VH-VL binders against p42126. Designs and how they scored, part 2

Target 1, 258 residues: p42126
Amino acid sequence: QRVLVEPDAGAGVAVMKFKNPPVNSLSLEFLTELVISLEKLENDKSFRGVILTSDRPGVFSAGLDLTEMCGRSPAHYAGYWKAVQELWLRLYQSNLVLVSAINGACPAGGCLVALTCDYRILADNPRYCIGLNETQLGIIAPFWLKDTLENTIGHRAAERALQLGLLFPPAEALQVGIVDQVVPEEQVQSTALSAIAQWMAIPDHARQLTKAMMRKATASRLVTQRDADVQNFVSFISKDSIQKSLQMYLERLKEEKG
Key: E = the ipSAE of ESMFold2; O = the ipSAE of OpenDDE; V2 = 0.75 times the mean of E and O plus 0.25 times the DockQ between their complexes.

## First folded at step 1 (VH-VL)

Design d6 (framework fv_dargistotug)
Fold by ESMFold2-Fast, scan of step 1:
Structure d6 (fold): chain C 258 residues (1-258), chain A 121 residues (1-121), chain B 106 residues (1-106)
Amino acid sequence: as target 1 above (258 residues)
Amino acid sequence: QVQLVQSGSELKKPGASVKVSCKASGYTFTSYGMNWVRQAPGQGLEWMGWINTYTGNPTYAQGFTGRFVFSLDTSVSTAYLQISSLKAEDTAVYYCARSRYTWGKYYFDYWGQGTLVTVSS
Amino acid sequence: DIQLTQSPSFLSASVGDRVTITCRASQGISSYLAWYQQKPGKAPKLLIYAASTLQSGVPSRFSGSGSGTEFTLTISSLQPEDFATYYCQQLNSYPTFGGGTKVEIK
């Protein structure tokens, strides 16, 4: 299993730990397990909040699994991207309070997961950066992810970050507002428990309706054009120049093992 | 260009407190983290923790909570290490060392000259 | 925390010799390992970071290799100024140092 779900002592909270070695890449299997785990928690009235974190410190999630996006069929790319969309939609619109306890590096797809949460806590470790760095790989963040970042840090900051593919170290992440707290690494879990308790103190009906109201326009924009977004992704990723770039990047990663 | 200059040696009695300073120059102080590393006589290097110079948040390694406090004064680009209730086992050279915030390039590229703290039995 | 074991703890070699120091991690640290040189009475000096990247100004006779759990520092032709203690450091989690290897030129 790639997701560990542990009930917290605070009754009503579960800790969802990412365990997809080596770097919690969003493989098709991991995406599927994340959605199923979330759905199980949403259907269990015992749970009102979920803390998302990595089973091992160091990497929260390295993001999208490049092996799912290179050397495969157009049908595979379509299926993969539909799974990515499904995870984003399910997390972004979840009725549960979601807190990300970011105990590791959080680039690209890792940042996608963090951005869906109601609150983000980042460990104060110079090795742990967060951001949407797709442009540095020659690929583009989809419009719905761009919208999510823009809603979080504002238009100008988001434009600069997305065009340059910026990864924010902890100090800059707090300053730009992509995370809500930066705390010593040993305090990340206790801080997440305190934060989620604060959010859960609000009556569910009022909190849930307010969250839905705030997020409806952004989510609906993807819902109404899911198939078009899939086709745009498949067309883009299938380009010979993109496939060649991804293949060369994967070859470089293999060389690093030697 | 880049310099980390630490305060002079200290001789203290058990139970006293000491405050070591590390003054940075030649770079933007808040763009780099500041680490503290100690070395007991004849022993190896031991990382004590770091302080985020932008947020002011300290992080302590296991074994360095309670009596050890990291702080800073950004107006003079100086980081501080305070040790309270000194014990003989605290006798060591204490180093400050800067680290980059850039992911994949975390390492201690510049070090202070060290401050010897001697605690008499 | 991640433990680093250096071997040997002490090494005696002649000028011109090739020397190799090993560092073994208790768990995988990818390539997030640095090597430092410390001369008596001085602060440590960064030699190598990211397991194999030579720091600016460090002589080319120094090289690093390895990934995962086993790493090596090699000095291809030992010089008199290389008398020092060498430390590995992992940077994949809270930093920890190896026990050190003292190199005497004899």
Scores: ipSAE 0.000, ipTM 0.447, lowest interface PAE 15.1, mean pLDDT 88

Design d7 (framework fv_dargistotug)
Fold by ESMFold2-Fast, scan of step 1:
Structure d7 (fold): chain C 258 residues (1-258), chain A 122 residues (1-122), chain B 106 residues (1-106)
Amino acid sequence: as target 1 above (258 residues)
Amino acid sequence: QVQLVQSGSELKKPGASVKVSCKASGYTFTSYGMNWVRQAPGQGLEWMGWINTYTGNPTYAQGFTGRFVFSLDTSVSTAYLQISSLKAEDTAVYYCARDIYEWGSYLPFDYWGQGTLVTVSS
Amino acid sequence: DIQLTQSPSFLSASVGDRVTITCRASQGISSYLAWYQQKPGKAPKLLIYAASTLQSGVPSRFSGSGSGTEFTLTISSLQPEDFATYYCQQLNSYPTFGGGTKVEIK
């Protein structure tokens, strides 16, 4: 099982723990389990909020699984990217209150997940950085993810962060506004419980309609061109130069592990 | 249990329109893509395209642009295929079929509707 | 467009026989090939995907092999319920199906 759900139906809250070793990479199996778990909670009227965190501290999620994007067929890349889009659409437009309790490193696709949440709490550990660092690998964040970051930290900060592939350590993450709180690592869970209770104090109807109003334009940009975005991704990732770059990176990761 | 149930057979005249339905049950409708496949009498299988059940966004194979429209009603977990300006060569069994998103790497069609025969004759 | 050619188009066999069906792709498709069984008047049923992975619930007498451009479906010890038309499908690009192989009892 890659996703552990610890429900507290009496409080209306579930804690969703990522358990996809070694680094919670967004593999096809993990993406699928995340969507199914979220939908199950959305269909259960007893739940109003979800806290997303890692089962093991150290890495919240390392992001996209590079083995899903290298040495595969165009059909595989298309299926993978459709799954990534589906996760983002489901999380970003969820009627549940979503709080990310970031108890580890949060680059790239990990940051994608965190950015979909209503509130983000980061452990105060200099090794836990958050950001969209795709450009450092020679790839790009899709327009809908760029829009999500821009909506969170503003145009100029987002442009600088995306072009340079910045990963923000905790103090900078708080300053730029990509996270809402930075707390001692041992306080992340209790802070998340306090934050989600605050959001859940607001009547669901009003909160949900406001969230939908605020996020509809961004989500609709992907919805209307979802297949075009898939084809753009497949075309881009399939380029010999990109495949070569990803292969070299994967070889380096293997060398480090021996 | 996963089930795809299609509407009954249709007999239409050339120039008419037809709308075939495919009702899903036993799984989360919006988590899996829906494909349409045609089989003319005595012939093999021909992929027509698919629709993203979450967004409603259709993709058509080149031979199936124009007269063919894929749509959804997510409130009743149903996908639709509409064919306008029917021609005799549209006579076929039309199948809906679900992608295997949950198994990742390959998108084979793991569950199929029973098929809808559309006959176009004068 | 990737074309799939199945051979033979027609096969007559007896219960207990080993049946082999071949599917050839016009271009390399790695292992992105599925096999379907269609009985008269019924919808197709997925048997095998990823060239050799047996779908849950499918009898072990069915097996698939191959990669690149040449693929094989094998039915060891043919049973009465196995006579049907079999189709290969590639999933490396826009899906295309082979022409089918009809397996009939002698």
Scores: ipSAE 0.000, ipTM 0.388, lowest interface PAE 17.9, mean pLDDT 88

Design e1 (framework fv_emapalumab; at its last look DockQ between E and O 0.01; V2 from the best seeds 0.00; counts 0 for: pae E 8.7 > 2, placed apart)
Fold by ESMFold2-Fast, scan of step 1:
Formats: C-alpha cells, structure tokens, sequence
Structure e1 (fold): chain C 258 residues (1-258), chain A 122 residues (1-122), chain B 111 residues (1-111)
C-alpha cells in the first residue's frame, strides 16, 4: 500500500499521502496506485479537493524510478512511460482542486506531480529543492512537462531551468514562481488546508470549466500524440549510450549505499 | 468471512475508565478505516470516533472529545477505544464498524460487530 | 454541521410498499452519499443500501434507495413488505468535514 487517503478538516477535502519508501520513487506500482486513488476521489461526490503530501517529511518524491528505465525490455519502457503519461493527464485535468503540500525534496518526477496542482506550498528547508533536473541525469523532460513548467514560470525562466537542470531552494522557488508559498515546515499542512478552502469556495461548475479551458491546449497536445511520445521515449532510453549511463549511475548509487 | 468481535464492556462508576477492544479477522485490517458507534438503551445510533487504516488520522464526536482516545494495533488486527472520565450519558452498547473501501475512507460501514455494553452507574 | 430527519415511525400491511424519508437540514442531500441500515430487535445494524441506491450482496431487490434534490431528502423504499422487515431503519451520511451523521431512526411496523 503506497498511497494513504484520509479525510481532513477542510469541507470536502482528502489528504493523499505518498508512502513508497525509501524516497517515493514513481515506480510502475506507485504510479498505478496514485491513478486509482485519484479516480476513487473523483468518483466520490463527498470530495472536492485533495492535498498531496508525503507521509514522512524529507522527500516529497525523488521522481521517476530509474530501475524502470534500465535493463528492461522495450515493452516495459513503453508500459512505464504510458503510466507516467496517464498520471500526468489525470492529475493535470482533474476536476478536483489539487494542492501540493511539499514537505520534502521535490526533483524531476516529484516536480511533475507538484506542477499538475492548482497551488503549491513548500516547506522552508534549504535541503528541500524543487525543479526539473532531467538534463543533469542525461535525460530530457518530455514536451508536455516542458509545457507545464513554461505555463507556470514563463518561457525564459523555464528554458534556463530545463537546459541547466536547476533545482530551486525555497527562496528561489518562490521568486521564480514554481511555488506559491514558502512557510515553516510545521505550518505546511495548515497552510494547505487554508489554501484549498479558498479554492473550494468557488462553485464547482465555474471553477472546473475555467480549469479545463486554461489547461485544454496543453493536455490535448499530449493526447493527440501519446503513441509518438511513447515511441520517442522508448527509442531514446533504449540507446546503448543512455542505457550504459543509467547503469553506471545505478551502480554508483549502490556503491555509495552498500 | 469478515468478523468483528468487541470486548471490554462492563459496569463502571462515574469518572472511571474502560478500554474497549475489537478483534478483526477476514480482511486486510490495515487497509480499512474503523469506527466506534454507540447506541444508548432504547435510543438511536450515534457515531463516536473513527481512525484511518494507518492510524494517522483520528476523529471524535464533540460529546467525547478530550475524554476518549481511539487507536489500533495493525500487527494484532485490533481496534481500541480508551474511555476516560465516563459519565452516565456514555451508557450504551458500543459497536465496532468497518469502512466499506479498501485503502480509502468512504465513511460508510459494511460490517458491524455484535456490540459490547458499557454501563456507567453508581 | 447538518442533521438528518426521519419520521419516528411508519406502519404498513404485508405485501404493500413503504417509503421512509431522510431530510438534510443544511447543504444538499446530493453532496454526500447516503447509506441505510436495518436493525432488528436485539441485533446489530446491517447495511441494506449504500452509495444512495446500491444494494449489498444478499439484500433483496425489493429494497431500493433514491435521492430527491427538490425536497433535499433521501428515501428508502421497501416493496412486497414482509413481517421480517420489522426493524428500525437509519439513514446515514458522511460529510467529508469529518462529520458522521445518523438520522434519528424510523421504526417500521408490519401489521
């Protein structure tokens, strides 16, 4: 069980807690449980908003699971990437108000999740950085994730951040606009409850239609080319040079921990 | 299949304490929210307290807040209700109730225990 | 934050249809799922309807649930009434503000 869903003090609010130790990596299993949990909340008329956070502070999510992208079959890479696309599409277009209560480090795929939300709150801890650092790992953020960042912080800031693989510490994250609030760690949950209450004060039909209108172009761009994006990912990740780089990186991680 | 068995009820003096237990079997205990619901003699059902599957979230009716504590031991498949500062109006049959949804909190009950009677009297 | 109001008692003859209402005092009845529990004398409650109108396995199809937004109420309907249906019936809704609310209960007499 990798996702805990609990009702909270806000009217119509559920708290979705990530519990995929050690670092909430987006494994195929975790991606699947996230989508199922979101779907259950969307189908339950009792809930209008969801706060996403980590069960344990320190790491919100370390991002994509590199073991899903190395030493596997092309069919596995395709299935994995389809699951990643599905999570982003479901979160980005959700009719629920989504607030991320970022109580830990939030790189790469963790930032992907945070970026789909309507509002982002980051704990004021210099060890908790947020950003799309794929280029530092020798891989590329897909166009739909690039579009999501660009929609949030603007073209120039996004270009700089993506090319350099920047991870923003709290003060810089607030300045560039990738997060909406930075608060003491012990206030993250209460701030999230306050924020989601403001969003939920708006009648659902008007809020949902406005969200759909604002996000339709970005979502549709992936929807119309999902298969091509999967083929591009599989082709790229399957390259001998990329596989060798990922293999070496994973071996270094094992060496350091072993 | 699913069984919920309450114990720990009995006669207690006003101001006293009791701990109720609910032994669960036939389902993955840690994946379901649990509640305590009581019924005073000849009266209706009243929700008392609820706890998430992990035990991380707990909720209480205003009438028991500050006096009762709900907890669970997932390694033993057991739910508890610690009742302190008991009052005559706490006299009731206490039922253990299981939430409907797996790894989710629906707020509705699919299985109930047989109940355990708590009598607060001098 | 809201109350659920049921009639105290209802009675009907065997074979007839009876409807028990459950009215919400504030907020829309349609905002949250409504469940119905049956409690026979000396027994624990059992679920007869969940998620407004769904029946658990083993509950006969003569039990049905409905929502009426215009009257802000939920209804439990029992057709082909049998003496074994004599029981107290409770509606219940869960407000995701962490508020579990039961109706006061309706005593059904089959005579």
Amino acid sequence: as target 1 above (258 residues)
Amino acid sequence: EVQLLESGGGLVQPGGSLRLSCAASGFTFSSYAMSWVRQAPGKGLEWVSAISGSGGSTYYADSVKGRFTISRDNSKNTLYLQMNSLRAEDTAVYYCAKDLEYDFWSGEFDYWGQGTLVTVSS
Amino acid sequence: NFMLTQPHSVSESPGKTVTISCTRSSGSIASNYVQWYQQRPGSSPTTVIYEDNQRPSGVPDRFSGSIDSSSNSASLTISGLKTEDEADYYCQSYDSSNHWVFGGGTKLTVL
Scores: ipSAE 0.005, ipTM 0.526, lowest interface PAE 10.8, mean pLDDT 90
Fold by ESMFold2, look of step 2:
Structure e1 (fold): chain C 258 residues (1-258), chain A 122 residues (1-122), chain B 111 residues (1-111)
Amino acid sequence: as target 1 above (258 residues)
Amino acid sequence: EVQLLESGGGLVQPGGSLRLSCAASGFTFSSYAMSWVRQAPGKGLEWVSAISGSGGSTYYADSVKGRFTISRDNSKNTLYLQMNSLRAEDTAVYYCAKDLEYDFWSGEFDYWGQGTLVTVSS
Amino acid sequence: NFMLTQPHSVSESPGKTVTISCTRSSGSIASNYVQWYQQRPGSSPTTVIYEDNQRPSGVPDRFSGSIDSSSNSASLTISGLKTEDEADYYCQSYDSSNHWVFGGGTKLTVL
């Protein structure tokens, strides 16, 4: 229900559309459905690639669901962060070709998902920004997300972007390299199909081995430190000052939606 | 030359305790994670526990959680394994193993000690 | 948890090439690093391959490691086989649950 899968087994491609109202926040339930849907496609030999996109134009994903991070037990926070880590690991290490068709805003955790993909296409709309803006919220991006951005746009660009909490509009996103292509909104899906076909033209075994070799070092840093990363998150998010800030931010979001 | 030397093994009754030590030299001890790996007689290798370079993070195999405590003293270049509530199944040669990666625990070992035998028997 | 399956034994003549396999039961062999350890009778293990195909200092270049995603396995290959290579060999990998899993071991006999 939260993930619409439109298969085209003849082409070897499936489209996974995010449908988690109102803004495709990464709730625990949505994270779970994403992993289940990805696993089903990985286990089906008729599929070689997946296009990730939104069922709601204007928002690809607003990122982590702050309601999972506020007013809950420490055990809930631990479970939530483990689910976030699991989604990232499953996407980042997937043997499927993953293409992001970013048809809307893509801040923070939305950018986390997009950065796991092999190729990113952003719609040419100046209101659609992509980036990791956690520092503007007083939050430090986890080390494995910093690593992912650094691997994509280089050390200096990532260093500046993370410290300033930058969100890149389309022209700047292309220039810095956080996306691979910018196209008119009506061409995003067709461009994603063309890109994924180009990747699939490479023999699966060689392509998959090459991807695994290039990504092992980054993935293993999280795998070997998962428990410490969970403990750091739970400790940080459980602080009274952080909980109060999250509550105030959530109240502001409710007023803006009225 | 990297050198790891385990000590403290011996014969102990079920339910007893032992403390193993591993003296390290030839590298900056505090910069590297360390592990204990054991080998029961006639059997293969089994990972037991790991500790980060600073000592701030510890990890345990399910079979030893709550009974074993890994620790380190970076001023003495020494790794420890406190083993409590010992069982016959804990009988093994215990090896000290150095992690490959500087500053970062990778779970990949580049150097091993000579081992110390722990026998749990009445 | 996953298992790493190795043949119980393998044998070959001096000067020849031997390959020891290590098959992963679940999850991809290519997604996590594989290490290989050598253990001579009565001795402690020594690392002969780390990170799939890298040799520690002092390990001869006739030892090599490889990954085969199609069979979901890793391999240790020893060329120019010498009598000193007679030992038990263990592969090792890890999973996202922070478990370091060893294969059951392979006894290499040099004929």
Scores: ipSAE 0.028, ipTM 0.659, lowest interface PAE 8.7, mean pLDDT 90
Fold by OpenDDE, look of step 2:
Structure e1 (fold): chain C 258 residues (1-258), chain A 122 residues (1-122), chain B 111 residues (1-111)
Amino acid sequence: as target 1 above (258 residues)
Amino acid sequence: EVQLLESGGGLVQPGGSLRLSCAASGFTFSSYAMSWVRQAPGKGLEWVSAISGSGGSTYYADSVKGRFTISRDNSKNTLYLQMNSLRAEDTAVYYCAKDLEYDFWSGEFDYWGQGTLVTVSS
Amino acid sequence: NFMLTQPHSVSESPGKTVTISCTRSSGSIASNYVQWYQQRPGSSPTTVIYEDNQRPSGVPDRFSGSIDSSSNSASLTISGLKTEDEADYYCQSYDSSNHWVFGGGTKLTVL
């Protein structure tokens, strides 16, 4: 319902389109569907690469679904975070070539998804920013997300970006290295196809092992600390002050939509 | 209940054209890839063409490439097959077939229509 | 591209078990899911197995699918054969070139 998967004209490539209106928030259902879709593709050996993109231009993903983290039980928060971890683990460790065709805004959880990919292409639209802005909301990124960003743009850049909670417009995103290419909106898909073909030209075994080697430290750390990470999240999100802040924010969002 | 109803079949001369339709009901049409599969008299099944749920991706068997065009109108829950430059070997019952997976192109068929007969003969 | 090869015909008595093979010519049979379709005389095909060994609702558990990587083949097994099982059976799979491939079909006669 929320993920559209199509084979592309290129052999061995599937396009995974986010279709969770209005802003592709990472709800529990959406997270689940994403993981299931990816698993299906991984189990079909005809697919070697996947392009992640939004079904509708304008928003890639607005990030985590705040309604999943507000006014719920601790058990729900734990389940939700486990789902987030699972998505990250599956994407980050995928043997498939993953390319993000970012055709819309990509903050927070959207950026998380994009960062798991092997290559990122961003549409050249000033309204499309990408980054991890958690600190602006009084939230710290989990260590595995921090590592992902750090591994992408380097320690110093990541340190600055995370502390300030920066969202990068296309030009700055390219400059800092959080995305690999910036292209006109109408070229995002074709560029992604060209890029993924380059990656797929590499022998799978060598590519996959190299990828695994590069990402093993961070992935393994999460796996071994998965429960602790969940507990940290639950403890944090369950705080009265945090819940109140989230509630207020959600109410404001509703008012603005009206 | 899923229903697929083909129409548009008939007798046509070699080199002629024909357009087949498949009316779909009982499921969210736009969420499923669709295919045409044909069967010549007394012969086996042959995949002809496939189209994604959105219509953005189309694929053809080599035997019909350049001559047949698959399309769909999701607002009408209808699948089409435009057949041009028809040949005698195109004579067959044409079935529309539904892909198994919701919003996932699985390449697996779960429902078939009753078929419509296309006869190409001089 | 690959082909799927089936025996032209098989026959067996009611109550017995019959197996129909489907051999892939190139690539691994396990690379893509195999489906099986039943076509009774004068009728349209119906799906009896999908994803190698899954049965759609309404298909009796007498029908089962399996994959044998060593022989690079899939098999449809019908136990407790009934007269109503008399039909043509087609295996089907998918290749990396975005083509759906059917086997040549097997005529099952119930003696």
Scores: ipSAE 0.028, ipTM 0.670, lowest interface PAE 3.1, mean pLDDT 94
ESMFold2 (binder alone), look of step 2: mean pLDDT 91; pTM 0.907

Design e4 (framework fv_emapalumab)
Fold by ESMFold2-Fast, scan of step 1:
Structure e4 (fold): chain C 258 residues (1-258), chain A 122 residues (1-122), chain B 111 residues (1-111)
Amino acid sequence: as target 1 above (258 residues)
Amino acid sequence: EVQLLESGGGLVQPGGSLRLSCAASGFTFSSYAMSWVRQAPGKGLEWVSAISGSGGSTYYADSVKGRFTISRDNSKNTLYLQMNSLRAEDTAVYYCARHGYRYGWPYYFDYWGQGTLVTVSS
Amino acid sequence: NFMLTQPHSVSESPGKTVTISCTRSSGSIASNYVQWYQQRPGSSPTTVIYEDNQRPSGVPDRFSGSIDSSSNSASLTISGLKTEDEADYYCQSYDSSNHVVFGGGTKLTVL
């Protein structure tokens, strides 16, 4: 439905294509299908690596589905945030090599997905920016996502990016280190296949243990306080001022599409 | 109130050159990719060229690559098409069109200009 | 590269339903979004369907779009046909290199 998985001809690689139009928003349904698809690949010994990309170029993922965060019950917000946490935990700690082939815009929750990967390739298109722009919407990136960005680009760059809600165009994204390669759009898929082959050349046992060791502290910080993080999110998002801001933003975003 | 207004069309001899302009108003021009689409008399629509909002990326149909150059001046809200080495087969109404999806490239055309006629004839 | 093939013409009586097909010659029709444009004589094209099945504001709900992967085709369906629907209809998609592809167009005549 929302996720298309294509095995790549004996390479031990699957391409996972996001197909949740119009912008691959992380709706509850999409989050659930992503986790299930990842679990199936992790349980299939035929696959050692996964390339994550959008089925259609233009938008990798617009991020969190704001309609899941506005005009709903506290129980709905709690369920939604648990699903977001589950996706991040599953991707961040995956035993598979994960490469993001970013063939479109990658803000907020899209950047969350990209940041969980072992390697990131961005199409050289000025319209495809990547970053955690939550503050521009009057909301806050959760501590575990902040930690993920900080681990990737360093403390000072992460603080500046998060406080200002920066979205980095391709050249700046490469310079700050949020992506590993920037290539012409038509080369993104082949570059991802080449990159994942290099990562898969490392014996799985050693690679997987090193990844787990490097990521344990960050992942454990969320694992030990999942419920508290959910309650903090529900409390924050339920504030009248936040709900009003999100509603206004959704109305503006809808108008900008036409 | 999006408006796109083409100009610069006319009669030109084979091998000649023309520059088309498209004046845009009613939206943030630099935020949108733009295309030129042509239509020969009594024939269908044919995509010619596209340019990203910043002007950093350009794309061309095989039939015009090397002869036509798309460009834009975001300070003047104007799109251009420089047409060189014109052939009789380039005779068409040329439309300026806005790409409708700000986050994606290219999805669809949400606004079209009225068109400007280019006739290549001896 | 691929081609999009449409029937050259279609005709139907007022009040009836008409369907216009758009078949992709290579690669899956579902690989890229399909749009539909209406062009009346002497006028610029206007969008009636975008992103496979979405309607712009002002387009009546009797216009609908669909994708059929089995036939590798997109379809535009117009129900409750009116004389003002007489026009040329074009499907449009794009390839992985961001080249835009139009179908050859279908002339709709309302008899």
Scores: ipSAE 0.000, ipTM 0.401, lowest interface PAE 17.2, mean pLDDT 88

Design e6 (framework fv_emapalumab)
Fold by ESMFold2-Fast, scan of step 1:
Structure e6 (fold): chain C 258 residues (1-258), chain A 122 residues (1-122), chain B 111 residues (1-111)
Amino acid sequence: as target 1 above (258 residues)
Amino acid sequence: EVQLLESGGGLVQPGGSLRLSCAASGFTFSSYAMSWVRQAPGKGLEWVSAISGSGGSTYYADSVKGRFTISRDNSKNTLYLQMNSLRAEDTAVYYCTTDLFYEGSWDAFDIWGQGTLVTVSS
Amino acid sequence: NFMLTQPHSVSESPGKTVTISCTRSSGSIASNYVQWYQQRPGSSPTTVIYEDNQRPSGVPDRFSGSIDSSSNSASLTISGLKTEDEADYYCQSYDSSNHVVFGGGTKLTVL
């Protein structure tokens, strides 16, 4: 089990803990378990909010699983990217209040998850940066993820961040607005409980319709062109130069660790 | 090849200043938080200071706060430690090290340099 | 803040198993990852265990790490002891102020 769900009795809140060692990478199995766990909570009327966090501090999520994107068939790349799109669509449009309690490093796909939430809290630790650093790996953030960042921090800040592949340490993350609070690491969970209570104080009907209204245009851009986005991803990732770069990167990581 | 190489150590008088450098190669330096860790002769490891990948956040051990300044130049892949008001108890081998993963990597790891000796004595 | 307490020295015969403990004085040992470093005389430290129980490439499976929340301790276990395992071993974790905290170190002697 890669997702642990802990109900918070009396508050209508569940804590969803990522437990996909070593670094909560978004493997196909992990993506599937995340979506299923979210659907179960959405279908249970006793829950109105979810706090997303890592089971252990250090890494919230390292993002996309590069082993799903290298040395595989085009059909595998298509299936993987479809699963990534599904997670983003489900989280971004969820009727639940979502709060990310970022108790670890949050690059790329980790930032994707955090950006879908209604509120983001980051532990004050220089080792825990957040951002869309795809360009540092020679790959690009998809347009729907670019739109999500742009909606959060504004066009110019997003363009600079995406082109340079910036990872924001806590103070800069707060300043640019990619996170809403930075707190001592031991206060992240209690701060998340306080924040989610504030959001849940709003009647569900009004909150949910406002969220849907605010997010519909962004979500619809992906919904209307999912297949085109999948084909663009498959074509890009399948390029010999990209495959070679990813292979070399994975070999380097393997040599350094174990 | 992933490597860290410290330089700048030497003999300085109490109250003096010294600047240490750490040259990084073989990885995307700006993606890593960096630390300085020291070891006094015959003693254990003691953390000194840390800096975020962008250089925007810095942290210091209480024993050096106000005297030492950590900085980095990502265009040169180099980490620095400016040491002022040096005391005899600052005598140690100084290591630079990472404690964050390599450019969005899938596993955490630590790289250690060879160390540079700082001796504070008359 | 907190201290990480290790035994000052441990010794054991070749082929036997040794365990080095690392006890956190306040707050939960499980709150932050624990790393273990090996330092041979005249050398830089090298990582033998990271994130509580993970082994870097090239570290034999004789080395293992564990966390015990009930005793508030991390442990490094080395089985099948070899003379080349003689070294100082340090545990390391993080405090809530984002400071790196090292244990005092344990000298392992292989008799």
Scores: ipSAE 0.000, ipTM 0.436, lowest interface PAE 15.4, mean pLDDT 87

